# VHH binders against E3 ubiquitin-protein ligase MYLIP-A (mylipa): the designs that were tried, part 3

Target 1, 279 residues: E3 ubiquitin-protein ligase MYLIP-A (mylipa), of Danio rerio (Zebrafish) (Brachydanio rerio) (q6tem9r1to279)
Amino acid sequence: MLCHVTRPDAVVMEIEVDAKANGEDCLNKVCRKLGIIEVDYFGLQFSGSKGENLWLNLRNRISQQMDNLTPCRLRLRVKFFVEPHLILQEQTRHLFFMHVKEDLHRGHLRMCSEQAQELSALLAQAEFGDYNQNTAKYWYTELCGSEPNQTTINSIIAKHKALEGLSQASVEYQALQLVSSLEHYGVEWHWARDAEAQRLAIGVGPEGIAICRDDFSLVNRISYPIIQIATQSGKSVYLTVTKESSDSVVLLFKLISNRAASGLYRAITETHAFYRCDT

## First folded at step 19 (VHH; from y3 with Y111E)

Design z7
Fold by OpenDDE, fold request of step 21:
Structure z7 (fold): chain B 279 residues (1-279), chain A 123 residues (1-123)
Amino acid sequence: as target 1 above (279 residues)
Amino acid sequence: EVKLVESGGGLVQPGGSLRLSCAASGFTFSDNTMSWYRQTPGKQRDLVADIDSEGSTKYADSVKGRFTISRDNTKNTVYLQMNSLKPEDTAVYYCTTDYRTYYFDEGKETEYWGQGTQVTVSS
């Protein structure tokens, strides 16, 4: 069967796999084509029937997980974000960078003006190379939500000029360093409702779980050490959490589908497992 | 405690029929997806069929048109009607659910499976 695997930079790869192939087979082929040895950081996503972003279970047959196989459409994504210095391969870092750019575009990463200026310059250097007044474009507004004044623009230009001669790889690394320091770096978001039917954005990341309102304002942050149990039951995910009083509380998240619930559950458990053992 | 108990397996001739049952307890049955898997010695356990909480079903290509998965929420039971059985359908059939628990201290997930029921199709 033919799988269309879309990279974070929107490039589509054609991957041939057996009809009975597992997700791992496909991912391995993708990574091989990309020259990536650090396969563990990556996964394949597909869209559920209700618009859910679902991770492919790499151990299971692709054909048994996806509703539509003609064509089989998958997305290569970073599954486990780590600090840039832990990434060994330039190819891997590049994919991280591309994924981060998507996150930035989606507004998932917030930053102050100064950070936005620096990142704007880095992104420009990465995309356009050395400063050129005719070709340079800056993402400042997209990054911080404010339009730059002339002083800010001049600052960004100065920062960009200061990056003269730096390679794309070097600049991408610096950009990742900056982004990795931001709140919600490496966080995967899931939409859910609480027990009162309030809409929540549940962020699953390397540090724990962020519970946010629909506008992504933080309601609660739960670190992994205080989580005792995660349970999936149908469309619901339950988290048993230790309180400061040493008592436990159960948090309920209701998702749009059993598959979505499975997605959140797996995100939480796999993330915990990954960072517990591998980092 | 979560418990899944399969029954209905046996020996049948090619072209014959069997009906498997899986009785579930210990969780809210009606909310969960129920699935049948099968496994032959030395091979991977493969999905045969699943039915979600809304009654939507999915089948492996090899059993489409021959097998039917259904559920009775009043009895907390999922069924697998197997018609036109073939020798290649010979396997141990397992029932499972998407009800799962992960313990953070141990970093361990608990999946729930039945003991399995043997289905043998032979002349």
Scores: ipSAE 0.879, ipTM 0.939, lowest interface PAE 0.3, mean pLDDT 94
Fold by ESMFold2, fold request of step 21:
Structure z7 (fold): chain B 279 residues (1-279), chain A 123 residues (1-123)
Amino acid sequence: as target 1 above (279 residues)
Amino acid sequence: EVKLVESGGGLVQPGGSLRLSCAASGFTFSDNTMSWYRQTPGKQRDLVADIDSEGSTKYADSVKGRFTISRDNTKNTVYLQMNSLKPEDTAVYYCTTDYRTYYFDEGKETEYWGQGTQVTVSS
């Protein structure tokens, strides 16, 4: 079986695997070809028949998870984010940076004006090298959501000039350090509805779960230590959590499909398992 | 307690038929996908057929046109009708579900499988 694996930098790799290969077999081959030993941060995504963005289950056969095998189209993405200083390999940091850069283009990570000015300069240095014209302006609007005034433009130019001579790898690392300080770094978002059919945005991250309204205003924040049980049944995900009074309560999240519910369930359980390094 | 109990296996001649059933309890059967897998010694379990909560089915290429999966939500039972059996179909057949439970204090997921029923196709 031939898999077309698109990297975060848009380069397509052709990976041949056995017809009965598990997702892990393909991921390992991708990482070996890239010289990446830090395989555990990564996963493979594909599109479902309803346009869902789904993680390939690494323990299960590829052929039994995909709606279309001709071609078998996969995307290499970071599944588990860590603080940039914990990443051992430059190539791993580069892939983290490229993944984050896609998120920034989509407007999923927004920041205040000062952070947007700093990041704009770093992105300009990474993409274009030392300052020779004002190209950092285009990133600012995308990052902050408003047009820069001349004072802001001048600030970005000054910051870009101050990066003179820094390597692409160095500024990518600084950009990752900046983005890692943002509240939603490493958070995976899922749409759901509560028991009263109100729309929720569920953020699954390294430290827990954020339950937000569809405008991303916070309803509740749940750390992993207070969660006892996660259950998937059909289109529903249930979390049994410890209340303030030490009693338990069951939270219900209803999703649009069984695959979407499985996606949320696996995001929660696999993120918890990844960051539970001692047991 | 979630339980899946297979029945209907046995010895049959090539070209013959068998009907497997799997009785389920301990979860909302009608909301969940039910599946049949099979395994020969020393090999991993292979998907044979799926049927989702809406009745949509999926089959392995090796059994398509010969096997039919169906479900009866009033009896909480999934069936596998196996026709035109071949020696290659000899395996232990297992019933499973997409219902999943994860216990955070142990960091463990529980998958639910039946005990298996042997199907042997031999002259």
Scores: ipSAE 0.607, ipTM 0.774, lowest interface PAE 0.5, mean pLDDT 88
Fold by OpenDDE, look of step 19:
Structure z7 (fold): chain B 279 residues (1-279), chain A 123 residues (1-123)
Amino acid sequence: as target 1 above (279 residues)
Amino acid sequence: EVKLVESGGGLVQPGGSLRLSCAASGFTFSDNTMSWYRQTPGKQRDLVADIDSEGSTKYADSVKGRFTISRDNTKNTVYLQMNSLKPEDTAVYYCTTDYRTYYFDEGKETEYWGQGTQVTVSS
């Protein structure tokens, strides 16, 4: 079975796996080709029939998870974000960087103007090297969604010039440091509806779960220690949470599909499992 | 308490038919995908068929055209009609659901499976 695995930089890798191969087999092959030893940080995503971004269950057969296997289209993504200093390999950091860069282009990261300028400079240095007025490209518009004014451009230029001589690896590391300081670093977002059918963005991250409105305004933040139980039932995910009064409340999230619900459920449980062992 | 109970297994000759049933309780049956798996000793448990809450079905290639999964929400029961049985269909058949529970204090997930029912196809 041939899998097309797209990297965050849009490069497509052709991965041959057995017809009965599980997700882990494919991921291992991908990481091997990339020289990545730190496989645990990564996963493979595919698109559901309703446009869901779904993580491949690494323990299960690929053929049993995907509706369309001809070709089998997967995306290599960082599954568990960690602080950049914990990343051992340059190759791993590079993938983190590429993933972050892609997220920036998608508008998934929020930052202040100063941070955006700094990040733009770092991205420019990473992509083009030392400042050159003829070749430099800045990412402020992609970050903020608006054309920057001349003052902002000059600021970015100044910041870029200050990065003179730094290697790609160095600036990628700095970029990751900057991004890792942001509020939603490592947060995976899921669209859901609450019991009142209101649209919510559910963020699953290292520290817990963020419940946001569709504009990503925060409604509630739930840390893992106060979560007792997660349950998936069909298209629904239930969280039993301890209140300050020692009583429990059940939060309901309804998703577009059973697969999506499974995705949210697994995101919550796997993230908890991953980070509880590291703390 | 979630409970799944399989029945309908037995010994049948090649070309014969069996109908398996799985009675479910302890969760909202109509909301969940129900699945049949089968396993032989020393081998991996393999998906045979599943049916989602909307009635959409999927089958393993090896059983397509021969097996039919169905559900009766009024009885909280999922069925597997097995026709044209082959010796290679011999296995323990298990019923499961996409209903899952994770306990954070223990870091433990609970999946729910029946005890299984033996299907033996032999001349």
Scores: ipSAE 0.869, ipTM 0.938, lowest interface PAE 0.3, mean pLDDT 92
Fold by OpenDDE, fold request of step 21:
Structure z7 (fold): chain B 279 residues (1-279), chain A 123 residues (1-123)
Amino acid sequence: as target 1 above (279 residues)
Amino acid sequence: EVKLVESGGGLVQPGGSLRLSCAASGFTFSDNTMSWYRQTPGKQRDLVADIDSEGSTKYADSVKGRFTISRDNTKNTVYLQMNSLKPEDTAVYYCTTDYRTYYFDEGKETEYWGQGTQVTVSS
C-alpha cells in the first residue's frame, strides 16, 4: 500500500509498505529515506473522523487503525521532544525545528519580548539567510502577541545582522536551544472536559501533565511520580493520583471520542514510559 | 476485576454457522468498544470485528458479509454471528475491549482478553 507522509514543512513523501505492515515499518522507511537513525523520537499521526490528531500505534497494523486507506495519509512528527544537545544528527534537529515552527505558529509556546526578538532573528536567518532589507520577514507578533514598535524592529534587525554568515543548521540549533527553555516545550495538548463539563486543555509532557483552562491558564500540574494509575474507559480517561495526605484522588477527563480518549491515554503512558528513566 | 469470558465455539462443517458470545464484567460495558480477534498457532492475533459504544461496526475484509458483531448492553455481552464458515476461519477467537489500565510504578499496561474459544471448520 502507498502511504502519503507529510513532513512538518508540508512536503509529502510517498512510502510504499506491505498491506500488513505495522506503523513501525512505515516510520522506519520514512526515517531511512531521510537518513535519520534516531527513529525513537518520531511518530506518525493521522486524522480521526472528528478531526482528532491521533498517533499511529507503531506496533499495530496500519490498516487496522485507519478508516480510510485510499490514500493512506500520515504526518511525520516529533513524538518525544528532548534537549537539542541530545540530538545527534543534523537531520533530526531539522525535523525538530520544523515541528517547533508549527508549534510556534499555533501559539503553544509563550515567550517574553526579548526572547521573541532573538527567535525572530534566528528564524529569519534560517529561512531567508543573511539580512536583506527587501526580503527579511520577522515573526515577532506571532511569537509574543504584540506588535513591534520601531525600536523593537531595529533591535531584531540588529540581531539578524549579527547572525550573518551562520548556516541554517547552526541557527536552527540555536533556535531549538531557545525554544527548549520555554514553558511547555515538548508538551502535547488534548482537549477534554472535566466532571463538571468544563473545557480543559490537557498538556502531556516529559515532566508530567498540565491541566489548563481553555485559555491555557494553569489549573493543576501533576508530576508522573504521584500518578498511580491511568485508565481509559470509552471516551473517558481516569488518573489516580496520590495526594499530600497519602490518600488518592481520581481525576476524570471526558473526550470527544473513544479515539481521542485513547490518544490522551496513550500520550500519558507512552510519554511516561519514554522519560521514566529521567523522572 | 475485569473479566471476559468467551463461549460458543466448536466444530462445524464448511458452510456452517456458529454464534460466539463474550460476557464482560468489571467495567462499564456500554461505554466501551468491544472487539473480536482470532489467532492461529504461530501467527499474530488479527482483528475480526469491533463494535463501538454507539453501535458502529467494523469488519476484516475476509469476514465481511459473513460475520456480524452485535452487543447487548443489558447483558454486558458481545456476540459474533459467523455464517458461511470456511476452513480458513479455523482459529481461537478472543474477545477484548478498549478498557485499559496503566500502572505507573510498573510502567506496564494491562490488556484484558478472554481465554478464547476454539472454532474449527472442517469437513
Scores: ipSAE 0.882, ipTM 0.940, lowest interface PAE 0.3, mean pLDDT 94

Design z7
Fold by ESMFold2, fold request of step 21:
Structure z7 (fold): chain B 279 residues (1-279), chain A 123 residues (1-123)
Amino acid sequence: as target 1 above (279 residues)
Amino acid sequence: EVKLVESGGGLVQPGGSLRLSCAASGFTFSDNTMSWYRQTPGKQRDLVADIDSEGSTKYADSVKGRFTISRDNTKNTVYLQMNSLKPEDTAVYYCTTDYRTYYFDEGKETEYWGQGTQVTVSS
């Protein structure tokens, strides 16, 4: 079976696997071709028939999870984000950076003006190299939501000039260090509805779960220590959460499909398991 | 408490038929996918058939056209009708579901399986 695996930098890899291959077989081949030994941070995503963004279950056969296998279309993505200093390989850091760059472009990470100025310069150095007034373009509005004034533009240019001579790898690392300090670094988003059918964005991160409105404004935050049980039943995910009085309450999230519900359930349980072992 | 109880296995001649049943309790049966797996000694469990909450079915290539999975949501029971049985179908058959529970204190997921029913196809 032929898999087209799209990297975070949009490069497509062609990977052949056995017809009965598990997801892990494909991921391992991708990582071997890239020279990545830090395989545990990564996963493969695919699109469901209802537009779901789904992680391929690495323990299960690829053919049983996907609707179309000619070719099997997958995306290599970072599944578990860690602090940049824990990443051993430059190739791994580059993929983290490219994934983060997509998140920044989509507006899922917020920062203040000072951080936006610093990151703008780092992104420009990574893309264009040393400052050149004819080629440099700066991300700023995408990072903090407001147009830069001339003072801000001059500050970004000064910061870019100060990066002269630094390699792409060096500034990508600095960018990751900055982004890793942001509130929603490493958060995976899922669409759901509550018991009253209100649309929610559910953010699954290293320390817990963010419940947000469909504009990503925070409604509630639930840390893993107060969660007792996660259950998937059909299109639903239930969380049993400890209340202040030691009583428990069950939260319901209804998703568009069984696969989407499995996706949220797996995101929660696998993220918790990953960071529990690392801490 | 989630329980899955298989029945209907036995000895049968090649070309014969058997019907397996799996009675389920402890979860909302009608909302969940039910599956049959089989295992021969020394090998991993292999999927035989799935039936989802909407009645859509999937089959392993080796049984397609010979086996039929079905469900009765009134009885909370999933069935596997096995026709044209071959010696290669000899295995312990297990019932399972996509209902999943994860306990945060243990960091462990619970999968729910029946205890299995033996099917033996020989002359």
Scores: ipSAE 0.652, ipTM 0.802, lowest interface PAE 0.5, mean pLDDT 89
Fold by ESMFold2, fold request of step 21:
Structure z7 (fold): chain B 279 residues (1-279), chain A 123 residues (1-123)
Amino acid sequence: as target 1 above (279 residues)
Amino acid sequence: EVKLVESGGGLVQPGGSLRLSCAASGFTFSDNTMSWYRQTPGKQRDLVADIDSEGSTKYADSVKGRFTISRDNTKNTVYLQMNSLKPEDTAVYYCTTDYRTYYFDEGKETEYWGQGTQVTVSS
């Protein structure tokens, strides 16, 4: 079986695996080809028939999870984010950086103007090198949602000049350090509906679960210690949560498909399991 | 609490037929996908057939046209009708479901499988 694996930097890799291969077999081959020893941070994504963005289950056969296998189209993505200083390899940091850069472009990470100015300079140094009036281009609107005025542009230029001589790898690391301080760093978002059929955005992160309205306004935050059980049943995910001594409540999330429900269930359980081990 | 119990295996001649059953309890059967897998000694379990909550079916290429998966939601039972059996179909057949449970205080996930039923196709 031939897999076309798209990296976070958009480069496509061709990976052959046995017809009965598990997701892990493919991921290991991708990481081996890239020289990555830190395999545990990464996973493979694919698109479901209803437009879902799904993680390939690494323990299960690829052929049982995907509808189309000629070719098998996958995306290499960071699945579990950690503080940048914990990353051992420069290649791993580069892939984290490219993933984060896409998240910033899509508006999934929020920051204030001061952070946007600092990050804008770091991104420019990473892409273009030292400040040059003829080549400098800055991300700013993508980072904070506002157009820069001349004062802001001048501040970004000053910050970029201060980065003179720093390597691409060095400024990518600094960019990751800045982004890692943001509230939603490492949070994976899932669309669901509650028992009243109201649309929710469910954020799964290292410390717990954020339940938000469709505009991302926070409704509730649930830390892992108060969760007793997660259950997947069909298109539904249930969380049994203990709020007080003997009081338990069951939260219902209905998703568009069984695969989407499995995705949310897996995000919650695997994130919980990963950060138990990583700590 | 969740239980899956297979039955209907046995010894059959090539070209023969068998009907496997899997009785389920402890979860909402009608909401969940039910699947049959098979395993030969020393090898990984292979998918044979799926049937989802809407009745949509999928089959491994090796069994298309010979095997039929079906379900009876009133009996909480999934079936596998196996026709035109070949020696290569010899395996232990397992029932499973997409219903899953994770216990946070233990950090333990439970997948639910039946005990398996042996199918042997031999002269």
Scores: ipSAE 0.626, ipTM 0.785, lowest interface PAE 0.5, mean pLDDT 89

